# VH-VL binders against q86kr9, part 2

Target 1, 225 residues: q86kr9
Amino acid sequence: KIFNKESLNQLEKKGYLIIDNFLNDLNKINLIYDESYNQFKENKLIEAGMNKGTDKWKDKSIRGDYIQWIHRDSNSRIQDKDLSSTIRNINYLLDKLDLIKNEFDNVIPNFNSIKTQTQLAVYLNGGRYIKHRDSFYSSESLTISRRITMIYYVNKDWKKGDGGELRLYTNNPNNTNQKELKQTEEFIDIEPIADRLLIFLSPFLEHEVLQCNFEPRIAITTWIY

## First folded at step 1 (VH-VL)

Design nz2 (framework fv_nezutatug)
Fold by ESMFold2-Fast, scan of step 1:
Structure nz2 (fold): chain C 225 residues (1-225), chain A 123 residues (1-123), chain B 107 residues (1-107)
Amino acid sequence: as target 1 above (225 residues)
Amino acid sequence: QVQLQESGPGLVKPSQTLSLTCTVSGYSISSGYYWHWIRQHPGKGLEWIGSIYHSGSTDYNPSLKSLVTISADTSKNQFSLKLSSVTAADTAVYYCARDYDSSGYEYYGMDVWGQGTTVTVSS
Amino acid sequence: DIQMTQSPSSVSASVGDRVTITCKASQGISSYVAWYQQKPGKAPEPLIYAASSLQSGVPSRFSGSGSGTDFTLTISSLQPEDFATYYCQQYNSYPYTFGQGTKLEIK
C-alpha cells in the first residue's frame, strides 16, 4: 500500500508523490525495458504530435516522442493475444498500477474511478515535450477527464547530465485561481531513473520533458479517469 | 499523403450481410492509429459504428453490437465492416476514418476520412 | 450513451457575420470534443479537437471553447465557403456520439 496519512497529505498539498524502487526487482525491470524497447525497434510506436506542414504558428503542439497506446482487459478494451504475449512484463507493471487505482477508490472519498488509459513513450536524442497539462481544470460536479497521472520509468543506465528530466511545476493545486499560481513558478526536476513511479494530479500540475541527451528514454504512463 | 477509400455493394437486400472494405494508401494500418467506421442516414446526422486498433482490438456501438464485426488485414492494408441482417434502416453513406490520441490534448480527432460509399438496402 | 445536443438546428447568416453554434453534452466530458464541417456530397472535414485546438490548415476565423458539458464553435467573420453543416462529437467515452448537426445557410 502506498497511501497513509503522510502520503495522502503530500498528494493533497503538493499535488505529487515520488516512489523509488517501486517494483524493487531488477530482473523484472530489465524485462519491462526489453519489452518496451522491442516495441519501438519493431516499429510499433507512432511519432507523437509534431508541427505539420509550413504553418507552424497554427500547429503549436511540439512533442518529440514515439508512443503506443496499450489496451488492457481491466479497461473497456481487451488486449489481443499477440500483443499480450510480447508485453507480459509490462502487463505485470500495469496490474500493480491497477492496485494503486483500487487504493485511490478505497481511501479517497467519492473518487469512484471510471477507467484507465496507458501509453508507452520513447524519446530519442534531442527529444523533448513542451509544457502542458494532462487534463483541463474543471469545477464541474462530474468530469470524465484524467484525474491522476502515474509515470513509471525504466531507464536503467540514466546518469546525471543525460537530460530528459520531467520538470514538474509544483504550484499549490488548491490555489489554482490565485495570482501566486500564475506569477511565481515553482518546479522540481524529476530524473527518469529506473523503477521510479511518479504520481500527480493531472488537472493541476503543468510539466515538461527536458531535452534528452541519451536514447532511448522510456516511460510508461497510466492515467486514471 | 494518406488516403482512405471505401468499397462494397451499392445495393443489398434486406436480411443479407453488408460487407464493406476500407483501403488505406500512403500509410500502414500496422501503425498505432485507430480506424473507424461511421455512417450517415439520408438527411440525418453522423452515427459511429465502431473502431479497430491495429492489434485487432475492437469497440462497437452498443446499438449495433450483435450485428457488427470489424476486422483488419494488415497484409492488404485494409480494414472491413460486416453488418448482418440489414434492414431499410441501414441505408446510409458509410465512411471510414483514422484517428489517434497521442497525449490527451494532442488527440487530433478523426483527421483523415474516406469519401464515403452509398449503400441502399432495398428489395 | 452520452447525448450531444446542438443549438440551433439551423442558422441563416451573411458573409462577414459572427456565427456561434453550441453543443451540450448530457454528462461531463471535460474537453474531449471535436468539431467537423460537412458540405453536401462530401465527407466531414475536421475543424477543432480537444474543444479549442485548431486542426492543421483550418482558417483562424474558426475557434472552439468550452469544457465539461457546454461547448461552442465560433466563426468570427463568415466566408462564402463556410456555408455547410457543422457537427460536434464527443470522444470521452464509447460509443462516440455526434450532435444532430447545425445547418449554416445563406441569409
Scores: ipSAE 0.000, ipTM 0.438, lowest interface PAE 10.7, mean pLDDT 80

Design nz5 (framework fv_nezutatug)
Fold by ESMFold2-Fast, scan of step 1:
Structure nz5 (fold): chain C 225 residues (1-225), chain A 121 residues (1-121), chain B 107 residues (1-107)
Amino acid sequence: as target 1 above (225 residues)
Amino acid sequence: QVQLQESGPGLVKPSQTLSLTCTVSGYSISSGYYWHWIRQHPGKGLEWIGSIYHSGSTDYNPSLKSLVTISADTSKNQFSLKLSSVTAADTAVYYCARDYGDYPEYGMDVWGQGTTVTVSS
Amino acid sequence: DIQMTQSPSSVSASVGDRVTITCKASQGISSYVAWYQQKPGKAPEPLIYAASSLQSGVPSRFSGSGSGTDFTLTISSLQPEDFATYYCQQYNSYPYTFGQGTKLEIK
């Protein structure tokens, strides 16, 4: 169990949680890293772009990552049999993230999760992703949208100066319940170090991936709708 | 019903290469699962040798110090073990086994009956 | 490599007894533990996977428990056919490793 009074207060007041040593298993982390990087080396990932209806936008000045969607069925099994055999340890990680989803359903009133979606992302040297939100906040909308973002990092040798930090903007102008005066834009830079899990509220926190001075920068993201 | 059957020489001379084959029936090796070799020395416990995925990707036990090669022949529905420069210490019963890829939690769920290999001059 | 240590190395028991065998991993392996039963001259038979799930056809007197580093196999009421050697195995990480075995003998 990850949610207690302290972590719920942090999520409510700050909009995010950082959990270091999430799996706390060096061999498992190494296997997840190997599986992730092998997917990239075997050309299983595609250059990320923005799709808007029939429009296709690929611009490395906007986002420079390579992505692979990982689809699981209702029994938490990876749907692609070849993929299932090659990313067994990533699937183990996703099972642990499902436990967090179940905990949200149990602890947060009226949360009622609808579905999840998972993406493996790899950035090469020079890659970045400009400031964006993962979702939109609208209390007047019936549209199904992402509510929680969970990002797991496996970059074992990251050091200060390598870049690729996730800059999370903590001044939330769309939080209609916030009455505090903000004088300057606030942010925190989250280092993409191995075995770190970042959880944040998808509609509220703008964020960006700063330019990478190393490769590969690997992250596995699960969204809860 | 899936069945695995080991085959190969019962006797091998020191310094030669041991070659064993596992024949799979009732299931296709090319269905994307892992296939393993395990051995058991007389009166002792079990030792994992290595594994192969149908694509040819292999993992080996570092304790065997690069003496092992595992390969697959999907057209014959077989996978094989070669252990080079054998000594009397390689005398053992050798098993092959299936790993159930789609359900990683299952581990090795089907094993062959084992084949006895003696290394002697 | 992950070391798997079983306790005890041997145990003598009578039909109807409750028998417990433990297995300790040198580092965290979550629930990726299997238990095997091996009778003389035969291949190991899978008994339990994922620390606590019974393989198809395995009698309900067998149960497994544990997570992380400490795992237990329990036989709630020993039967004559249960006298064998039992092995635990981790399949969290390569190389896969086995415990040294526990020999269950007639008292």
Scores: ipSAE 0.000, ipTM 0.400, lowest interface PAE 18.2, mean pLDDT 81

Design nz6 (framework fv_nezutatug)
Fold by ESMFold2-Fast, scan of step 1:
Structure nz6 (fold): chain C 225 residues (1-225), chain A 121 residues (1-121), chain B 107 residues (1-107)
Amino acid sequence: as target 1 above (225 residues)
Amino acid sequence: QVQLQESGPGLVKPSQTLSLTCTVSGYSISSGYYWHWIRQHPGKGLEWIGSIYHSGSTDYNPSLKSLVTISADTSKNQFSLKLSSVTAADTAVYYCARGRYSYGYYGMDVWGQGTTVTVSS
Amino acid sequence: DIQMTQSPSSVSASVGDRVTITCKASQGISSYVAWYQQKPGKAPEPLIYAASSLQSGVPSRFSGSGSGTDFTLTISSLQPEDFATYYCQQYNSYPYTFGQGTKLEIK
């Protein structure tokens, strides 16, 4: 159980929450790291691209990560049977993130989560991801969109100066106006250290991945719709 | 230059708590790495006791059966070992060390000089 | 716990000799092995990490090899300062475990 009065107030007021020692099990973290990096080394991740209409764009100056989508069924089972046998410990992590989704449904009035989507991402030296939001707020939308972003980091060797921090822009968490957000200079740099879980409100906080001076930078992201 | 220095009483009575502190200079413990305690019994090999990450995450050798607590004080740039209910079997040289984890890690790349602890009445 | 067994327990050698020390894990540990050198009254000094990667500042005569369960530390041309006890260590699983040590003595 991650939610108490203090953490709920933090999420409500600031739009984000940082949980260190999420699994608190270094053997498990090591296994998640190994599974993640082995997926990359076995060429299972593809260069991240942007979909613009029917076009697919790849531009490393905008987004330099390699990604693998992990699809799970309604019973929380990885749909790809070959992948399922390979990433057992990543799946363990995803089960823990599902418990957080259940907490959102339980403690936040009318939250009613619809689905989740998970991505494994690896950045190499020089990799970055420019400022963006994971979703857009719309109270009248008929489109299902991401509401919560949860990012789990497994970079046990990370030290100050390595780069790859997630810069989270914090001054206007409820403002969906891109022009006004760009004028705000207040931010927090979140170090991508092992066993850290970052949770934030997808439509409200702009963020970027600063240039990496190390590799691999590994993150596993689950979005709640 | 990163330097680690152990400190604490050299003599501890049976059944009491052994308390040791490792002072780190030349590097901030909040900047990363795991911080370890290792011991060596007279004339024997090395035994890993446990480690801490500056976030407060700890890992302990299960053979010590919940007798061990490791803590960090980032404001003093120190981390400490408490070993409760000591016996003569806990007589050893105690080392603190810095280590990175994962496939590319350097092992424990910086060690203190060690401090001798004798458990006797 | 993963048991680390070193062979030999002691070895006598002369300056200029090639010395090989082996370490066997009771189960697969990939490449998560480090090697340390310890001189009497001193703290262990790191030599090798990730089975084969040389620590910064360590002479090139030291090398490591192996994967899975069988690992080797080699000193290609023994120098007087190399007479010490050598330990392997696995860091694949908690608790971290060390080999019993190999004492390298002057012949």
Scores: ipSAE 0.000, ipTM 0.426, lowest interface PAE 16.6, mean pLDDT 82

Design rm9 (framework fv_ramucirumab)
Fold by ESMFold2-Fast, scan of step 1:
Structure rm9 (fold): chain C 225 residues (1-225), chain A 123 residues (1-123), chain B 107 residues (1-107)
Amino acid sequence: as target 1 above (225 residues)
Amino acid sequence: EVQLVQSGGGLVKPGGSLRLSCAASGFTFSSYSMNWVRQAPGKGLEWVSSISSSSSYIYYADSVKGRFTISRDNAKNSLYLQMNSLRAEDTAVYYCARESYYDILTGDAFDIWGQGTMVTVSS
Amino acid sequence: DIQMTQSPSSVSASIGDRVTITCRASQDISSWLGWYQQKPGKAPKLLIYAASSLQSGVPSRFSGSGSGTYFTLTISSLQAEDFAVYFCQQANSFPPTFGGGTKVDIK
């Protein structure tokens, strides 16, 4: 349902797609927000650092988010039974993102998705994440790599000046050698507003999370391999 | 197609120095974080050092800090480990290894390994 | 540092056997665990990443499961080429750490 000629053309040529009012259900958005923030308040998220952990070597000038991985089995069931009872509405969102994954398989020749991974991320006031890519060009790897990034935001009261925008670098949406090129940087700042879904090509678009002047900044990310 | 080929090992006396090299081919070397991992004879694997794609972030195991220096030359598709003040406990096969993602912030596995280089430190 | 405790240290098995290897982390590492196979005189080879994802080219008889602090690698029907040492490795926090290894021997 999200892919028509216009949206496919935008994804192919620009490397990203923004969908506002994705769920279009205020009660569901509120429940997803509550579940997400509750995971953080119950100390279920770990401070992100090198290799996505809680090590003493972590550097908040590099990334200042708290993260929780959400694991689902082959039947789209949350593997942790205690977690599954507490994040039913997040799981509903993930089911909707699986429909987009199926749509990629149907409309992109030879896409053949292999798996997904999901992360809940919370940024506090002052948090940021410096410029990075979520993946690399898959032909260069013996490892199955991320191909699509989907980020869902639930920040209902976000307003201009709050910061925490995702800055997406749009210079080379289909170029595999970005680190070898010295192009003038072009970017767009994506406001992390509630019920916004951002989809982009993982190996091609560098991005960063600008410093947050509000908390909590909540995002749920699913990658397609 | 993707490959890491190592050289530079050997026998050295305690207090001596060696430089290991790792030559990459078949992938865009400048896009990947690289690592050195060692294995003492008959023992398990121990991570030694990592370097990000641009050399901006460099880390060492506590056991080698101040003695070993990791470096890379992206123009030559090469990774190096300069080992100074070598000790008997540094005796191991040293492997260079690529992280599965672009940098240490997104890496989650070592997906390609060199063949290994034996370093023997003995009196 | 996160300590990775692997068990058993060795197992003797026959072709066709189901082999299960366990790995325990001293702290929650979510799903940031890889499994490697190492044959004598050779470099380690990645089998599984993110706890349960098969690396391309790895036979489907290999599977990984678990999250948090408890993980397993299973070989559903052991083949002659599977006699090797297996290592788990956490990628959750710096520094990366490996389990002590499990040697899968014939007989």
Scores: ipSAE 0.000, ipTM 0.494, lowest interface PAE 11.8, mean pLDDT 83

## First folded at step 4 (VH-VL)

Design a30 (framework fv_cixutumumab)
Fold by ESMFold2-Fast, scan of step 4:
Structure a30 (fold): chain C 225 residues (1-225), chain A 122 residues (1-122), chain B 108 residues (1-108)
Amino acid sequence: as target 1 above (225 residues)
Amino acid sequence: EVQLVQSGAEVKKPGSSVKVSCKASGGTFSSYAISWVRQAPGQGLEWMGGIIPIFGTANYAQKFQGRVTITADKSTSTAYMELSSLRSEDTAVYYCARDYSYGKYYYYMDVWGKGTTVTVSS
Amino acid sequence: SSELTQDPAVSVALGQTVRITCQGDSLRSYYATWYQQKPGQAPILVIYGENNRPSGIPDRFSGSSSGNTASLTITGAQAEDEADYYCNSRDSSGNHVVFGGGTKLTVL
C-alpha cells in the first residue's frame, strides 16, 4: 500500500513523507470539511493553550488555533454516539489512518503501536502556532511517547499567498555538520492543501504553522504512540 | 526502561567467524539504533558500526567494512554483529549499545550491554 | 584512530575539581560525548551534546567545548569517580563514530 522501499527510505533519511490525493474522493473530502467546520461553528472546539486552572499559558501570539480531541480509544474512552453521528466522515478518515498505523506495525520491525490520539484543529485569519515538537527524547526518558504524526488537510481552495503553511524544520540530507545544523535551520513549507496527508517522525522534527491569511484552516492530526 | 542482554563468551579459531547477539527488553526495540563497540584487553573503545532496526539500515566503520555485518530480527527484538576472517587482534570484549543519533543533532549511546568476550586463538 | 586525543592519565585530590580534555579537528563540527568506565564494567554515558546530563548522573559532572577542544569537568571529585573516561564524536566525514584513547582518573 503506502509503504514501499522508497517511502520507507525517505521516512528514514528525511523523517517525513507527503501523500497527495490520499482519499482521492472530492465528495468525501467536502463532507469531512463540512463536519469539521460545523464542529467549530457549534462551539465544540476550545481555544488552544487554555488551561482552565490558570491564565498564565494563554497567548494567541504563541498558538491561535481552536481544538477538539476526538476519542476513539476503546480502552480508556469510546466515542459518544451523538458525536459519532455528526462526524461520520471524519471517522471514515480516521479508519483509513488506522490502516496506516496497522501498516507501520506490519512493515516496520517491532513497531508495536500502543495507541493513537486524534485532534481536530481550526485556525482563523491571523492564527499561527510557533515552533514546537510533538514529542521528545530526553535523558529523563529512555523511551519516546508519540512516534508518528499524521496530519490530514481539507482546505480545498487554498492558494499561494494564503499562508498557514506548516513549516517543517528538516535536516539537509547532504550536510552532516552537527554544529552548523544546530545554528542554521533548514526547513520546508508544506502547503495545507486538500487531501494531503503529511507523515513525520514526532520526536525529531520541529514545526510551526505560519500565520493564516484565510479562514478556516482545517487540519486533522493523529499521533501514533 | 530498556535493558540489553548479550550472548555468552566465545572462543574461535583464526579465519572463522563469530556472531554475537544483543537482545533488547523493555521499551520498543525499533525506536532506536543499536551500535557495536569493542575493547581489546587493556585498550580503548572502538566503534564498529550500528543499525537502525526500524528500517534495517546499517553503517560500518571503515576499518571493519567488508568484515562486519550488523543485522536485527524484529521477532526476537535482537541485534546481531557478525565478524568474519577472525585474527588474534580481534580478541576483545564486544558491547552493544542503544544509540540515539537518528535526529542528527546529538550522537550518544545511553544503555549498554554487559559485553561479550571473544577470544581468537589457535 | 587517534583522531581524538586524550591524555592517558590524570589525578585529582578528593573534593577538588578536575578537567579532562579531548582534542580533534572534528570537534569544530561535532559535539563530544563522554563515557565513564570502571574495571570489568560496561561504559556509562555521563555527558552528551554540549552539556546535557542523563538522569542519574550527578550535577558535579559538566561538559564544555570550544574550537577543536571538548572538556569534561568534575567539580568536587568523589572516590567513586575514579574510572576511565572516554570522549567520542564523529570523524571528519560525519558518518563514523570515533573514540578518544581514554583518560584514567585517579582520585587521591
Scores: ipSAE 0.011, ipTM 0.484, lowest interface PAE 9.2, mean pLDDT 80

Design b2 (framework fv_nezutatug)
Fold by ESMFold2-Fast, scan of step 4:
Structure b2 (fold): chain C 225 residues (1-225), chain A 121 residues (1-121), chain B 107 residues (1-107)
Amino acid sequence: as target 1 above (225 residues)
Amino acid sequence: QVQLQESGPGLVKPSQTLSLTCTVSGYSISSGYYWHWIRQHPGKGLEWIGSIYHSGSTDYNPSLKSLVTISADTSKNQFSLKLSSVTAADTAVYYCARHPYWGYTYGMDVWGQGTTVTVSS
Amino acid sequence: DIQMTQSPSSVSASVGDRVTITCKASQGISSYVAWYQQKPGKAPEPLIYAASSLQSGVPSRFSGSGSGTDFTLTISSLQPEDFATYYCQQYNSYPYTFGQGTKLEIK
């Protein structure tokens, strides 16, 4: 159980929650790291943001990560049989994130989660992702769009100066001084350190990944719709 | 089953303070949600007055901000509206309502039955 | 403040008809629109939230659509209990604002 009145109030008022030592299991963290990096090293991730046709801008100037979608069925089983045998410890993590989703459904009235979607992302040296929201990519997708973003980090060797922080812009309409649902210039930088789980409200908080001065920067993101 | 019920005087004299209370049953105010006051003038539409979170954080309609105070009493499971210096224009049906915890996605899901307030000498 | 304008102000229809009510915001509000039904002497009842999501317990003949500034509530096959006044509401920005209402009358 991660949600008490304090953590729920923080999530509502600030729009985000940071949980360090989420798994608190060094062996599991090491296995998740190894599985994630091996997926990348075996060329199973695709460069994100590649867009054919009308591109006059290189997508890497906007988003420089490599991504792999992990599809699970309604019984929380990885659909790809070969992938399932390879990322057992990532799947363990996803089961833990499902417990958080179930906790939201149980403690937050009318939350009624519809589905989840998971992405493994790896940034190389020089990679970044410019400021964006996880919802509002287009008005056409808003009805069944992402409501909660959960990002789990496994970067065991990260140190100050390595870059790759997630800069979270802390515009939250639940703050007593907020007049409108608009982004402000206020932000926090979240270091992508191992066993850290970041949870935030997908439609409200703009964020960016600052330029990485290390590689690999690994994050596993699950969205709740 | 969550229920909201408004209470207060049905008749208030001009220049006095209107005081209304919303009693919540079947749910604890301190469990989250924003708690709202809305009014409806005779023969007209709905006007949002303001809201409170159980911590005491309030938001008010700017047109009423200098005149309105909303407070919460979690021990009694109630929240209240005070509207000072009332005039005939404050004659309305007053509703209390609940906005879900993740209410920026959801609208108001539970409403009181409403209480009629007439401002007259 | 964001002004919400409904069209039409009233509409006459028969049981079985398809009825459409429109709501226009004076500025962009994404999908933060709810629709409510109000019968005489009663409190408003929620129908739709987030422009197009059906509230629990509401019949499937009700649907919502739209984003940005233009929003629509549709009743696909009108039933006798649907004659009421309908309100749209934006909850993107404080203060929350409602449309003026659309009265749905029997033909």
Scores: ipSAE 0.005, ipTM 0.431, lowest interface PAE 13.0, mean pLDDT 82

Design b8 (framework fv_cixutumumab)
Fold by ESMFold2-Fast, scan of step 4:
Structure b8 (fold): chain C 225 residues (1-225), chain A 121 residues (1-121), chain B 108 residues (1-108)
Amino acid sequence: as target 1 above (225 residues)
Amino acid sequence: EVQLVQSGAEVKKPGSSVKVSCKASGGTFSSYAISWVRQAPGQGLEWMGGIIPIFGTANYAQKFQGRVTITADKSTSTAYMELSSLRSEDTAVYYCARHPYWGYSYYMDVWGKGTTVTVSS
Amino acid sequence: SSELTQDPAVSVALGQTVRITCQGDSLRSYYATWYQQKPGQAPILVIYGENNRPSGIPDRFSGSSSGNTASLTITGAQAEDEADYYCNSRDSSGNHVVFGGGTKLTVL
């Protein structure tokens, strides 16, 4: 299990948790990397755009990644049959992330997760993603939004100077009212190294992907609703 | 000031049901879970269940499963606790309290003043 | 409930230190939260997340934990500290909230 007194305290006080050597299986990590990069090389990923209402904005100055949505049914099976045959090891990773979802259900009273959503993202040299949040809470909302973000990295051989760090802005993680969010510029830079899992509270922590000086930068993100 | 305002005292007969309300202010309803905690005369605090209004998800203590229903009305920022098949042992003060639904300890930092429910014939 | 155990009563002399304990297997995994309750009033949060104090709670209140035990310490007890003290935490599944039976503190 990943949640113990220390990890839960970190999540509560800081709003995020970093787990290195998550799978701790070099062969599995290599297979996930190969599957991810092959999806990109086979032109299965599309240029990412920002959603703004019903309009999508494609602007590389805002985000420069290529993305592929991975849809799974209620039995944890990939819905796309062609995709299912080509990403078996990514699916293994997603099964492990589902175990973490189950831990959230066990640890957090009334959490009662509704669904998950997964995205494969690849950044090329020069790619970046400006500061944003993954979801917002609103008293006017009648819909369920993302609550937890889990990002898994598979970038082997990443080294300082390569760029592509996830800059996480460490606002007050206990502030649950968007109008009361502090305007402090405190942050940490999270290196996107292989077998690192980053977990954070989706509506509270602003973040950005710093410019990449390498390629491919690969990340697999699962959100819990 | 953030407040939880509860409905007034109730006197009920055995076998009836009671529905207590808890009106939240200050953005509480969109960002916190609401729990219901009761206290019988001279006894300790007992958690009955809770709801996350923004998600509509409710969870109940095993002792109250089948008898308690917790709901939330987003339009009025009001949470409800309905307890059915009332017995004399259900005579208690019923509190609503808010807590973050993430966070390690799930501290209840704001409490309603309590609603006294008396079950007698 | 049986998940968290507290002694039902404890006494302390004015100005002295008292420690109130809460025991349960779930405390190996989760921190305890402490509440003060005076007659006729709703509980007040005094300690959360091991040793955090809400605004307005005097610094004479502190929390600690070790193994399956959590403790609330009041250093230099005052007359106004006389009250019932409750711990709470999560049950072993992590999905439900459980309270201890409460400890009545008498300040002599």
Scores: ipSAE 0.014, ipTM 0.575, lowest interface PAE 6.8, mean pLDDT 83

Design g11 (framework fv_cixutumumab)
Fold by ESMFold2-Fast, scan of step 4:
Structure g11 (fold): chain C 225 residues (1-225), chain A 123 residues (1-123), chain B 108 residues (1-108)
Amino acid sequence: as target 1 above (225 residues)
Amino acid sequence: EVQLVQSGAEVKKPGSSVKVSCKASGGTFSSYAISWVRQAPGQGLEWMGGIIPIFGTANYAQKFQGRVTITADKSTSTAYMELSSLRSEDTAVYYCARGDEYYDSDYYYMDVWGKGTTVTVSS
Amino acid sequence: SSELTQDPAVSVALGQTVRITCQGDSLRSYYATWYQQKPGQAPILVIYGENNRPSGIPDRFSGSSSGNTASLTITGAQAEDEADYYCNSRDSSGNHVVFGGGTKLTVL
């Protein structure tokens, strides 16, 4: 169980929560790392692109990661049944993240989660991802909004100076007196260290991945809609 | 395995309306978009509109604005497409399809399709 | 008048490679998906999000995208690949879905 009065207040007030030693199982972390890196080495990930205004762009100066979408809906043709056998430990992690989703449903009034979506991402040396939000919504679109972002890191040998930190722009989204207190832009850099789970409110926090000076930088992200 | 089961063939007169149903079984209904796509004899596929049942709001292609109404009943896992003021050009097979989208990759796909409902407009 | 343009027909010899193209300005902003349709049947999803295959789709099918163009490639075409192929994408506003006119593939 990760949510109590303190952690819920932290999410409401700051918009994010950091949980270190999430699995607290070195063998499991090593297996998740191996599975993740093997997907990349076997050319299962594609170079990520992003919408650049009116143009989609595969530009490493904008976004330099390689990604693989992991589909767990057993009723979908999108699900790769062969993949399931090669990522058993990633699936173990995702089962734990599903428990967090259930916890949100239990402790936050009217949360009523709709679905989850998962992405494996690998950055090479020099890779980065410029400032963005995880949510885009419109009643005119055939899309539904992400509400929660959960990022799990497996970078066991990360050290200060390696880069690849996730920069969260915090700006205190619950400050009702921002007009009276003109503040400078605020951020926090989150080191992508192994067994760290970062949770944040998708619509409110802009973020970026700073340039990596190491490889592979591996992250597994699950969104709750 | 999820399946979309559509209502049976219809023969309608010009100026009338038709309402086609699409019932989802074996999978999640509310959190996926349900799209309606038609195909006139010997012609290509044409998207008419879609709905995300959990939100209850529908989105329509401009060509069909004012003539099409898409609804969903979450209690029966059924989506409906009603097309009014029928003309002979509306003779087509009407498909429902389950779809989804990814924000990072910015694409829409339809992974499960109904078998289609033939609508014939004749006098 | 069509936002996504496909050639109406293309032919390929058994065992050879064929490329089916889809062009439109919305493809600069959104990835294409590809569907296969055989006579009397509903469409089948074959490629989504540039180059991802659903379960059950042979590895001879691949997708690529550059600028305003998306392509479906079939390497080592088989007789059962004879079908109509449709691209689709979001329109320029991102709010609607549009299909290409379809390409009839004939396998010799």
Scores: ipSAE 0.088, ipTM 0.646, lowest interface PAE 5.5, mean pLDDT 83

